VHH binders against q7z443r523to685. Designs and how they scored, part 25

Target 1, 163 residues: q7z443r523to685
Amino acid sequence: TSLNMSTHQLTITVNVTSLEKSLIVSIDPDSPLLMTLYLGFQYQPNCTHFHLNITLPKDKVWQKDEEYTWVLNPEHLQHGIGTYYITAVLSERQEGAQQTPSLVSVITAVTQCYYWEIHNQTWSSAGCQVGPQSTILRTQCLCNHLTFFASDFFVVPRTVNVE
Short names: E, the ipSAE of ESMFold2; O, the ipSAE of OpenDDE; V2, 0.75 times the mean of E and O plus 0.25 times the DockQ between their complexes.

## First folded at step 21 (VHH; framework vhh_surovatamig_d1)

Design c3 (at its last read DockQ between E and O 0.68; V2 from the best seeds 0.64)
Fold by ESMFold2, look of step 21:
Structure c3 (fold): chain B 163 residues (1-163), chain A 121 residues (1-121)
Amino acid sequence: as target 1 above (163 residues)
Amino acid sequence: EVQLVESGGGLVQPGGSLRLSCAASGFTFSDHWMSWVRQAPGKGLEWVATIKQDGSEKDYYDSVKGRFTISRDNAKKSLYLQMNSLRAEDTAVYYCVRTIYVPGSYYFDYRGQGTLVTVSS
């Protein structure tokens, strides 16, 4: 989904329906942009009122598509099921004399890691968390005994969110 | 980069046999545990069988034990599943899966596109 940031600000809405899954928010700007994202539950956040924030692009990423990815775990979404708002704001350097539009694409998805418990003969996600190096393309799984990247076959299927 | 390509699926009558193959490339096959996992139409994933890197240890889901045999040929970078005494309940897409063993658990990081096995009269 592409959006215009003509006012140096963008709002994303996400309806969270599970407290067990992680949310991935991926932003792909048409040119390098420094931005801050703010998270709010049931209200539109800003730079002085928010639950969590992140500055993008991330410093020191494992791969290029991580630079504009925010991974929100169940602990970050502990405020409840319902509508979360994300406000993306360009970092101020100097106000431009001319308004120049910037196009960004936004994709949201949910994910969760699963493994096979040998003795119990059952699938489990216990002891696993979705890691911060996850992207829309693949999920980092941080488990008590192992860290690895999983294809979408062994995670809850990711979806492209139009919002 | 990692590729797993399954073959050998098809239509078979109950009581029949099939042999599935999986060709591996893009990684050191002999350093990895391998598994078969299946998915019946409209159902979740089922683990079927797992084999150690050198073939010395094999593990099977209870419902297939005694009927299915997992094997591997590290020189050919291939994984196999011999399926005998097939039942309608074995109808599924079968996936070749790269496996990470830790005590008590199998983790899976790569799978192929799958091969369809249909067991019906």
Scores: ipSAE 0.551, ipTM 0.866, lowest interface PAE 1.2, mean pLDDT 83
Fold by OpenDDE, fold request of step 24:
Structure c3 (fold): chain B 163 residues (1-163), chain A 121 residues (1-121)
Amino acid sequence: as target 1 above (163 residues)
Amino acid sequence: EVQLVESGGGLVQPGGSLRLSCAASGFTFSDHWMSWVRQAPGKGLEWVATIKQDGSEKDYYDSVKGRFTISRDNAKKSLYLQMNSLRAEDTAVYYCVRTIYVPGSYYFDYRGQGTLVTVSS
C-alpha cells in the first residue's frame, strides 16, 4: 500500500484478531521524513487523544528497515481484539531530502517468536517476546532460554487500508 | 545473504514417492542444524524433520516416521527429504529451514520460499 503525501496526515486501520501476537507497522517514505504515529482502539487518534505514540525515524537502528517500523506487542494491544487506528502525522522533511512528489509505503504484519518443543511436539512462545528491532522482513526474538535470535519464519504480511 | 531454495515438489498419487531438495547459500551450511517444516492449506506450520550438522542425528514428526528420510550433503550445501508412501494429508508447502538446537527445543531463523507437494488421486 502506498499513499501520495499531498496531505500531512494518514490513517491506517488494522483489525487485530489475536492478543498473543505482535503487530509490525512499517511506514516508509520515499525520502527522509519526520512523523509521529498515534495508536487508538476503536477511534481515530490524534495528537491529544491516543493510547500510544512513537516518532519515526528511530534514532538508533541496526538496519535501515528499522527506521520507520513500529513494533506493537501484546501489552500495547491490551485494549482488546478489534479495530485499531494509527494516525501518522507527517512533519518536515529531514535535511537532504529531495523535492520530488512524496510517496509513503505502508505495510503491516503479525508475528511471534515460536519454537518447537521436542518432547511435547508442539509450538511454543513461552519465555519469548518480539523485540523492538523487528521489521517486516525479520523478527527479533528475545527469549529467556535463548538470549537472542532473529527469524523470518513466522512473519505474515498483511494488506492495510490507508485513508 | 542467507538463501534457501527448495525444489522437487509436484503432484503425486497416494502411495507415491517424491524427493525434495534444498540448496543453501550465504552461510556455512555444515555449521547448522537443518529442518523441514510444512504448511498444509488452511493450516498452521508443522515441523517435519530435523538433522544434525554432521547428519549423525535425525528426528521426525510422528506422522512421517518410517516414511520420510531427511539427509544432507554438506559438500554440496544441500538438504534432502525423501518422502515415501505419501498420503493426502502430506499435501503442503514444504520449507527448508535453518535450525538452532537447544536441548529440548528447535528454533528456526531462516526458511526458503517453499515447494508445493500435492498428493492426490
Scores: ipSAE 0.783, ipTM 0.943, lowest interface PAE 0.4, mean pLDDT 90
ESMFold2 (binder alone), look of step 21: mean pLDDT 88; pTM 0.886
OpenDDE, look of step 21: ipSAE 0.472; ipTM 0.828
ESMFold2, look of step 22: ipSAE 0.510; ipTM 0.855
ESMFold2 (binder alone), look of step 22: mean pLDDT 88; pTM 0.886
OpenDDE, look of step 22: ipSAE 0.735; ipTM 0.925
ESMFold2, fold request of step 24: ipSAE 0.469, 0.506, 0.517; ipTM 0.843, 0.850, 0.853
ESMFold2 (binder alone), fold request of step 24: mean pLDDT 89, 88, 88; pTM 0.891, 0.887, 0.888
OpenDDE, fold request of step 24: ipSAE 0.736, 0.730; ipTM 0.932, 0.931
ESMFold2, last read: ipSAE 0.411, 0.468, 0.512; ipTM 0.820, 0.823, 0.847
ESMFold2 (binder alone), last read: mean pLDDT 89, 89, 89; pTM 0.890, 0.893, 0.890
OpenDDE, last read: ipSAE 0.750, 0.721, 0.733; ipTM 0.939, 0.927, 0.929

Design c4 (at its last look DockQ between E and O 0.74; V2 from the best seeds 0.00; counts 0 for: pae E 2.2 > 2)
Fold by OpenDDE, look of step 21:
Structure c4 (fold): chain B 163 residues (1-163), chain A 121 residues (1-121)
Amino acid sequence: as target 1 above (163 residues)
Amino acid sequence: EVQLVESGGGLVQPGGSLRLSCAASGFTFSDHWMSWVRQAPGKGLEWVATIKQDGSEKDYYDSVKGRFTISRDNAKKSLYLQMNSLRAEDTAVYYCTRTIYVPGSYYFDYRGQGTLVTVSS
């Protein structure tokens, strides 16, 4: 989903139904763009009222596609099951970015790192977490017993409003 | 680049049979455990079967024991799943997965795009 940005702010609405999974937020601008994302639970956050924030693009990444990805782990979503709001405030275009109107694509997904317990014959996520290098296309799994790059992946229904 | 390509899925009646294939490339196939996993519509992933590098060990999910057979051909870099006595509950997208075995656990680090198996009268 792509948005034609007529303002300098967009809102992403995500219904979180599990506190055991991580939320992946990918924002793909048509050109380099500086933005700050604010997380709120059951309210629309802003620059003065929020639970958590991040500035994109990330300063240090392993790969370019990580630059505009926000990984929210369960510890970031401690507020409970329900609707989370993400407000993205656009600052300015980076050097060389002069495209107007501004287009932004937003993708949200829920994921977790699972392994198969043979004895119990069940999936487990114990000792595993989604790493910060995860994107929509790949999941970094960090486990205290083994590190690998695979996960259960689901697209989360979302609503995006341009304000 | 690691690639896994599943094939052989389709529509079958209950009690029918299908044979799934998986073509692997981009890694030394014979050095890895391999598995099949599946995902029914609206459901989570479910482990189906795992096979050791040399095929000397095989493991199955209880619900498919006696009906499904996993096998491999390392020369052809291929993984197979023979499915007999298919049931409606076997309806799912089936994925070929490269598997890491640690005592007591299976980890799946790569999978293909899957092949759809529909069991319906």
Scores: ipSAE 0.250, ipTM 0.697, lowest interface PAE 0.9, mean pLDDT 86
Fold by ESMFold2, look of step 21:
Structure c4 (fold): chain B 163 residues (1-163), chain A 121 residues (1-121)
Amino acid sequence: as target 1 above (163 residues)
Amino acid sequence: EVQLVESGGGLVQPGGSLRLSCAASGFTFSDHWMSWVRQAPGKGLEWVATIKQDGSEKDYYDSVKGRFTISRDNAKKSLYLQMNSLRAEDTAVYYCTRTIYVPGSYYFDYRGQGTLVTVSS
């Protein structure tokens, strides 16, 4: 989904329905943009009132598609099941008559690292965490002594508003 | 580069049969364990069956044992699931998965987009 970011911020609304899954927020701007994302539970966050933030693009990445990806694990989403708001704010304000809109595409998804326990005949995520190299395309799974990438994504319905 | 493509899903009556196929590419198929997992509407993932690299070991979830048969053809880089005596509860999207076996556990690092099986009437 492409969005016009001609103002200095946009709001992403996601409904978290599980306390066990990780949320992946991917932003793909048409041109490199410096931005800060703020997370709020059941309120619109801003630069002075938020639960968590991140600055994009990330400084240290292993793959280019990680630069504009925010991985939110269950510990980041401990505030509950319900609506989370993400405010994305440009680090610079455009001035002048020749303001050019910035277009961004936003995708949100949930993911989890599961394995099948043969003896217990059940799924487990014990000893696994979704890692920071995860993107919309693949999940980094960090499981005690085993690391791998998996695709376990479903597109999450969300509302994105430009303010 | 790893690609898994499921096919063979469709609508079938209870008691009927259906054969699912999975075409694998982008890796050495014969070096990997393979599995089927499924997801029914409104439910979580269910493990269905797993097969060893050479086909010598097969493992099934209890509810499908005796009705489903997993098989592979390493020359064709293909995984199969023969589904007999189908029931309404077998309705699901079926995913072909590449499997990492360690003692006690199956991990799944790649899966396809799935094929829908509907058992109705």
Scores: ipSAE 0.358, ipTM 0.770, lowest interface PAE 2.2, mean pLDDT 81
ESMFold2 (binder alone), look of step 21: mean pLDDT 87; pTM 0.875

Design c5 (at its last look DockQ between E and O 0.50; V2 from the best seeds 0.00; counts 0 for: pae E 2.6 > 2)
Fold by ESMFold2, look of step 21:
Structure c5 (fold): chain B 163 residues (1-163), chain A 121 residues (1-121)
Amino acid sequence: as target 1 above (163 residues)
Amino acid sequence: EVQLVESGGGLVQPGGSLRLSCAASGFTFSDYWMSWVRQAPGKGLEWVATIKQDGSEKDYYDSVKGRFTISRDNAKKSLYLQMNSLRAEDTAVYYCARTIYVPGSYYFDHRGQGTLVTVSS
């Protein structure tokens, strides 16, 4: 996982090695920032060329730490194994009078929901999806008729200064 | 707030024994199945053993059957793992996990910080 910032935007590079795990992208700005993220597979995305986008902070969340979290499930990552690029375009929050420096930390992790299949004596993720309340600190697992937290993931912290 | 605190890990010679404990708080302990799961350095999670709420049913991963014994004391809100005939491959961080049983599956919704067991000559 890599972070690159230029021209009041930032680029996050993530190497996806499995089509079965979910990607968590967590952004921690030091002050409220409005941003749009664009996802591209093996190319640098922008506002007119992307596979998926999201606007942060999210409008409705259960916990505050979900506001700047993008959960990308295997269905979102079915373009292939390889390098995904995320371009985050940052903007002011309807203030306009003065630009203040912002410190933005980015953490990416991969996670998966596992349960134990008793008869087969093996782990399975069938019927489970990483839910929208997931963060780098906890994984929401939505399994058929059941909700719980269980996962493994990588955490790679990065910090940038946004002008 | 659900809390699970593991203890009893340490360094042990191959063939030795060790007993792990887990102290539970913040929930009605006797309402839940409980499990041990472990993670060897650089590896994924491995299920070890599960015990029913009243202790009447116990289930073990094949590689630990006959060597490990799971038990619980509901009055003390405690889960235990007796590990005998330890092998190098048992080296891992051991987690106490609150378990939800449905037919055919164990789901784990909380675990502690773990206790390290190292089996080395």
Scores: ipSAE 0.307, ipTM 0.766, lowest interface PAE 2.6, mean pLDDT 81
Fold by OpenDDE, look of step 21:
Structure c5 (fold): chain B 163 residues (1-163), chain A 121 residues (1-121)
Amino acid sequence: as target 1 above (163 residues)
Amino acid sequence: EVQLVESGGGLVQPGGSLRLSCAASGFTFSDYWMSWVRQAPGKGLEWVATIKQDGSEKDYYDSVKGRFTISRDNAKKSLYLQMNSLRAEDTAVYYCARTIYVPGSYYFDHRGQGTLVTVSS
């Protein structure tokens, strides 16, 4: 979804259907800009009322594509299953970018670190968490039985049935 | 950049055969286990088969045992899946996946775009 940022804020709506999966939010601005994202559950958040917030771009990243990515793990989505709202508030544009309306593309994805249990012949995510360096294209997996591995997205969450 | 490109998919009749190929690049192919996974329409991802780096070990999902054969050519950086006695339930997009083996588990850290296999009369 591409939004013309004629306003100083945009709202992202996400329906969270599982507390076992992580939400990836990717913002792609046409030009570098500062923004603060606010997370709300069953309400539209603002700068004074929110569950969690983050400022983008991230200060320290391993790769460039992580700069405008927000990884929300189950612990961040602790309010439960339902509709989450993300309000992105743009900060002051650098002087050189003020002349043209900025387009912002927003992509959301749901992911988890699945592995195949050989003996049980089933998918599992036990002992694994999605890492903060995850993006729309790749998942960083931090597992207690495997220190680190990165994977791309196989399928959308609804098509990966681990039940 | 790690790349995996599947090919060989198509329409086949029940009882027919098909051979899938996967071309790998961007990494040392011979250092990794490789796997095939598949996703049928409206269903979740399913593991199909895994092969060790040197091809000395192969593992299969029960439903494909005796019908499918996984193989690899490290010199050509290629993975193969020979599918015989195909059934309607084998209809799926097939993906090759770079695999990390930990005793008791397979982890898949990269996969291709997939190739569609349709088994229908």
Scores: ipSAE 0.387, ipTM 0.779, lowest interface PAE 0.7, mean pLDDT 87
ESMFold2 (binder alone), look of step 21: mean pLDDT 90; pTM 0.906

## First folded at step 22 (VHH)

Design e1 (framework vhh_7n9e_1; at its last look DockQ between E and O 0.07; V2 from the best seeds 0.00; counts 0 for: pae E 14.9 > 2, SAP .683 > .668, placed apart)
Fold by OpenDDE, look of step 22:
Parts: sequence; C-alpha cells; structure tokens
Structure e1 (fold): chain B 163 residues (1-163), chain A 121 residues (1-121)
Amino acid sequence: as target 1 above (163 residues)
Amino acid sequence: DVQLVESGGGLVQAGGSLRLSCAASGFTFSDHWMSWGRQAPGKGREWVSGIKQSGSEKAYYSSVKGRFTISRDNAKNTLYLQMNNLKPEDTALYYCARTIYVPGSYYFDYWGQGTQVTVSS
C-alpha cells in the first residue's frame, strides 16, 4: 500500500490485540527522508506527548529494508490492549529536493518467535524475542536457548491519516 | 540473487496427497536450514516444517505432524514437502523459506512466491 503525502506528518492507527507479540512498522519513502515516529496509546501522540519515539532512517542496518522499520516489542507495548497511534513527523529530504506530494508506503504487522517445547508438547515463546533488525520480509528471532524455531507473522489492518 | 521457487501445488480432495518442491538458487543451499510455511486466507504466515542442512534433523508444526514430511536434495538445491492425508484446513499458499542461524538467533530472510494448495471437502 502506498500513500501520497502532501503534508508534514502522517498518523498510523493500529489495533493491538496481544501484549505478547511485537509490532513491526514499515514506512518506505520514495526517496531518502528524515522522520521521527512517536508512539501513543489511545491518543494521538506528538513531539511533546508520547510514550516512545524513534528517528528514521536507522544509522546501522544489515540491509536496506531495515532503514525505515520500527520494531516494537512487548515491553514497548505494555500500556495495554487497544488502539495505538504512531505519528510520523517528517523533517527533510536527505537527498535532493522533491516536490510534494511524496509517495510513502506503510505496512504494519505483528509477529513472535516460537519454539517447540518437547517436554510440554506446546509451542512457546519463552526466552525468545523479535529482534530489532526484523522487517516486513524478514524475522529476526533472538533466543537464549538452542532449539528449532518458528514464527508467526500477521499483517495488521491499519488506518493512515495524512495531516 | 537469492531465489526460491515453489511448485507442486494444486486442487486436491480431502484425504489426498501433494508433493511440493522448492528450487533454490543464488546461494549455497547446503549451508542453510530450510523451512516451509503457509498462509491461509485471512491469516498470517504460519511455519509448517523445517529441516537442517544435512537433513538429519526435521521439525513439524503439531497440526501437520504425522501427515507431512520434509526433505531436501542438496545436490539438486531442492526442498520438498510431502503432504499426505490433506485436510481442508491445510488450504493455503505454501512458501519455502531460507533460514539463517546465528548463535542465539535465527532469520527467515528469504521467501518464495508460494504455491497454492487447495483442499476440498
């Protein structure tokens, strides 16, 4: 899904139904763009009122598609089950001056890392977390034990408002 | 460029069988764990089965255990999934995925385009 941005910021609305999964937010601009993302729970955040923020693109990435991806782990989503809002405030183009509107693709997904616990005959996420280098196309699982792992991945319906 | 191309999907009646193949290229196939996943309508991607580089270790999702068999031919750079006693709930787009293990972590870093499996009642 691509959006045509004509303003200085956009808002992403995500309904979080689990406190045990990570939320992945991918914002893919048509050209290099500096932006700050603000997270809010049950309110639209801004630069002065937010729970968490991040600046994109990331400075250190393994692959290009990580640059504009924000991974929110359960500890970042501890505010509760419900609607989270992400406000992305655009700063400036990193390369060249492009005329507005600009195309921005936004994708949101939830995921978790699992392993088969033989003793209990169940899938478990204990000792595992989704890594910060995860993207919409690639899941990074970080675990403190060695087993064969699995993951789920769900695209979460979202609403994007351009303001 | 890493490429994974699935094939073998189709329409089959409940209780029937299918054999999926995944042709890998653009990387050393024998150096990687490989996995099958699937995505049913309205659901996310679900891990189905995995196999170690040598094929000596295999793992299955509980719902497919005993019915599905994963295998690989490293000489042919091909991953297989034998699906027996198929059920309507197995209907999904099936993907193969390259798995990268790093101590304490793993990646599913490449997926194919998938092959459609449809099981009718």
Scores: ipSAE 0.029, ipTM 0.301, lowest interface PAE 6.1, mean pLDDT 82
Fold by ESMFold2, look of step 22:
Structure e1 (fold): chain B 163 residues (1-163), chain A 121 residues (1-121)
Amino acid sequence: as target 1 above (163 residues)
Amino acid sequence: DVQLVESGGGLVQAGGSLRLSCAASGFTFSDHWMSWGRQAPGKGREWVSGIKQSGSEKAYYSSVKGRFTISRDNAKNTLYLQMNNLKPEDTALYYCARTIYVPGSYYFDYWGQGTQVTVSS
C-alpha cells in the first residue's frame, strides 16, 4: 500500500513478537528520495536519540531492490519483544521548492533462515543469520555450513504516521 | 512468481555425459548468482556448483571439479550444467537455485522441482 509523504518525516510502528526472526523494513518511494531512518524501542526516535540508523538508498547494493530496505537482525532487536518505532526523515539534499508529495510504499515483514538438520530430522536455524542483502522479495541466508536452506517470510502489521 | 524449470536429466551409463538446463522467469536473471544442487535418494541436499551474474566466476564442489562445468546465457535466462565422466554416485535429483553469494558462503532462496539424473554402472 502507497502512502503520501507530503512532509519531511513519517513514523512506522511495528510490534516485534519474536527474538529469533529478522525484521525487514522497506520504504520504497515511486521516485528517488534520500532519507535517514532511525530506530527506537518503545519511543519515537529522532536524529539525536535513536538505537540505530541507516541512510537510504544504500550506497552500494548488489541488487536494486535492496536500495530502500533495512534488515534488522535479532542482535539489532536485542532491546526486547515489543513495539519498535522507525522515523524516516527526508534529506535536505533537495534544494528546490517542491510542491509535489512523493508516494512511498511501506512494507514490514519478518523472516528467518532454516536448514534441514539431518541428525534430528527437523528444520533448524542454528548457525544461520539473515543477511544484509535480504529484501521483502527474498531472504539472504548467511550460515557457517554449506547446505540448502528455506526461509519463511511473513508480512507483519504496522502503523504508519505521516507528518 | 519466481519460476525455475530444470530439464535435460535422464538415464546414462557410467562415464557418459549429460547437459542440464534451467529456464528462469519472474525475476531479473542477470542480477543473481545461480547454483546447481542435488539430492540423492534419502540424503540431504548437496551444493554442486555456482556461477556469478556475468558468468566470470564459477565454483564447484570438490567431487565434481574437473568433470562438471556450469554456464549461463543471460540473454536466454538459462542456466546450464555440463556433466562429464558421470559416476553412479552422481545419481540424484538435480535442482537449479537462485543464489546469493557473499565471500565464503552460498545461499539459496528459490529452487525448482528438479530433474532426475540416473547413472548406471
Scores: ipSAE 0.000, ipTM 0.104, lowest interface PAE 14.9, mean pLDDT 76
ESMFold2 (binder alone), look of step 22: mean pLDDT 86; pTM 0.856

Design e2 (framework vhh_7n9e_1; at its last look DockQ between E and O 0.58; V2 from the best seeds 0.00; counts 0 for: pae E 5.7 > 2)
Fold by ESMFold2, look of step 22:
Structure e2 (fold): chain B 163 residues (1-163), chain A 121 residues (1-121)
Amino acid sequence: as target 1 above (163 residues)
Amino acid sequence: DVQLVESGGGLVQAGGSLRLSCAASGFTFSDHWMSWGRQAPGKGREWVSGIKQSGSEKDYASSVKGRFTISRDNAKNTLYLQMNNLKPEDTALYYCARTIYVPGSYYFDYWGQGTQVTVSS
């Protein structure tokens, strides 16, 4: 994972080695910034050519550390194993921003939800997905009937809660 | 804050014994299933054993059955793993985990930092 930065734009490069794991992209700006992230597989995306986008900060979050977090599940990463590019485009009129570019920290992590199948005596991810409340510090796991948060960022068995 | 703190690891000769402890805080210990897991260098996490809230039901991975015994003391908020007849293959970081049981599956929502067990041949 690498970071390239220019005025009003960032490029994040992520090597995806598994089609079974979820990618967590966390951005920590030093001031509130409106931004749009674009995802591209093996090309630099922009506002007119991308696989997927998101606008940050998210409008509805349960915790503050979720507001600049993008959760990319295997379904979002099915374009292949290899290099994904994320272009983050900052607002031309940024709220609360000074004239100079803001400091932005970027962290990426991969995670997956596993649970122990008692009958088969094996780990499984079936019926579980990494949820949108996940961050680099914790993984929300959504299973057919359970939701929970893990205390580490690698692999967590799951619960699901109702909305 | 949920906290799980393991202790009792160390270096032991093959055939020897160790007893691991896990001190739990920040939740009602007696309301939860608990498990032990382990991770050897270069391997993924492996489930080792689990125990019901009351201690009445216990499960073991086939690799440790008959050698390891899980237990708990709900008055002390402590989970235990008695490991007998240790083998070099048991060398791993051992951690306890808070467990959610549903029929057919175990789910784990909190893990301790682990305690190292090293078994020399």
Scores: ipSAE 0.110, ipTM 0.613, lowest interface PAE 5.7, mean pLDDT 79
Fold by OpenDDE, look of step 22:
Parts: sequence; C-alpha cells; structure tokens
Structure e2 (fold): chain B 163 residues (1-163), chain A 121 residues (1-121)
Amino acid sequence: as target 1 above (163 residues)
Amino acid sequence: DVQLVESGGGLVQAGGSLRLSCAASGFTFSDHWMSWGRQAPGKGREWVSGIKQSGSEKDYASSVKGRFTISRDNAKNTLYLQMNNLKPEDTALYYCARTIYVPGSYYFDYWGQGTQVTVSS
C-alpha cells in the first residue's frame, strides 16, 4: 500500500492478490472531516471516473471507529487481481475542527471470514461474508450458519499529513 | 484489546520436542475455547488442536494426534502446546486463536502473530 497526497485529496494504492477477500480501508482524520472515496482498478479514479464511491463519515454506525471505514467485498473488487486505487477527496471540515496542520491516518487490511470444518479437516469461508460494520480492529462475519466477529487479515498502517 | 502472544518456537531436529505458549490478555480467557493453528511455507493455515474452556475436552488434527498435547492454565491466561516426535512436515508458523466452538466447526475470531517452528531432517 502506498499513499499520494495533494492539497485536497489523497490516493491510496492497494495491490489486491485475491478476489476472494475483502478490502478494509480506514481513513481516520484528526478532526471531523467530510470526504468522498472513489475506487478505481489500474487507474487513479476521480469524481467523474470511478467504479464505486462512498462518502465518509458514515451516517449510521454501531461504533465510532466505523465512521471512516470502507468495506470492499469481493463483489466490489470484481475487476480483477492487480492494483486498486482509492482517491479520497476532502470536503469542508466539521465545525470546530482545526484546518492546518491536519493529520490523517490511513490503514488498509485484507480480510476474510474463515472457520474450520471438523469433518472435512479444512478451512472454509462458505456461507460467510465480511459485514459492513467491519473495521481494522474487528471483522464482522455474517454467516448463514453463524454470525460472529472474526478476522484473518493483514494490516498496513499509514499516516499522512494534510496541509 | 484482545491480545495473543505466542512463544516457544525454534529450531529442533526431527524426533525432538518443543513446548509452545500463548499468553492471552484483553478478554476473559476462561470463557473461551482456544486453538492452535499453523501455516507451513507455501501452504494455507491449518487447524492443529482445540481445547474447551475447562480443559475437559481436547481435539487434534489427525496429522498431530498422538504427538501433540494441548493444555491451558486459566489462572495464568496461558495456552500450551506440547509437541513431541516432531517431523519436518511440522515446520510452520504456529498461531494461537480464540475459538468459538459450534458442533461440526471451529470459528476463530482472534489470532496471535505466531511463533516459528522449524524441524530439520
């Protein structure tokens, strides 16, 4: 994972090596900030050219750390194995927020929900999906046979200074 | 925050023994099943052994049954894996995992960073 930042936007580069796993993107600002994230495959996306977008912070969350987290499931990453780019366009800061200097922590993780099938003696993800309430710290596993918080993920932390 | 820290790994000759430990914190250790898993080079993760909260029930993968023994000390928040008669094919990064047991399946919600076990021929 790499970061490129301009004055009003930052770009996150993620090499996706599996289409069976979900990508978790966490952008944690030092103060409340409105932003829109754009997803692109093998190109840097913008507001007019992207595969998918989301606005952060999320309107409804169970916990605060979910506010600036984007969960990309395999269905969102169907374009193929390779380099994905996420462009975050920053909007106005929330009332009372400091403008400069600003810190933004960016963390990406790749995760999936696995369980051990005793009879087959194998790991399985069958019937399970990473839920939208997942964060870098915890994975929401939505399974048709059991719902639980579990994770098998790799985390790449980054800190970006926003001027 | 849930933490699992494995230790006790190292280099050992075939036929040798190792004892792994897993120090747990950030949760009520005695309320959870615990498991050991491993990942060999170029292979996926493999479940190795599981143990019930009280320690009254233990389960093992067929590949390690009779050679490995899982145990726990709830007072010390520690999980153990005694590995005897080690084989080169046991070479792997060994993880401990907090486990949810459902009949027919083990679910793992937290893993440690692992400890390396290398068995030479």
Scores: ipSAE 0.057, ipTM 0.532, lowest interface PAE 1.9, mean pLDDT 85
ESMFold2 (binder alone), look of step 22: mean pLDDT 86; pTM 0.857

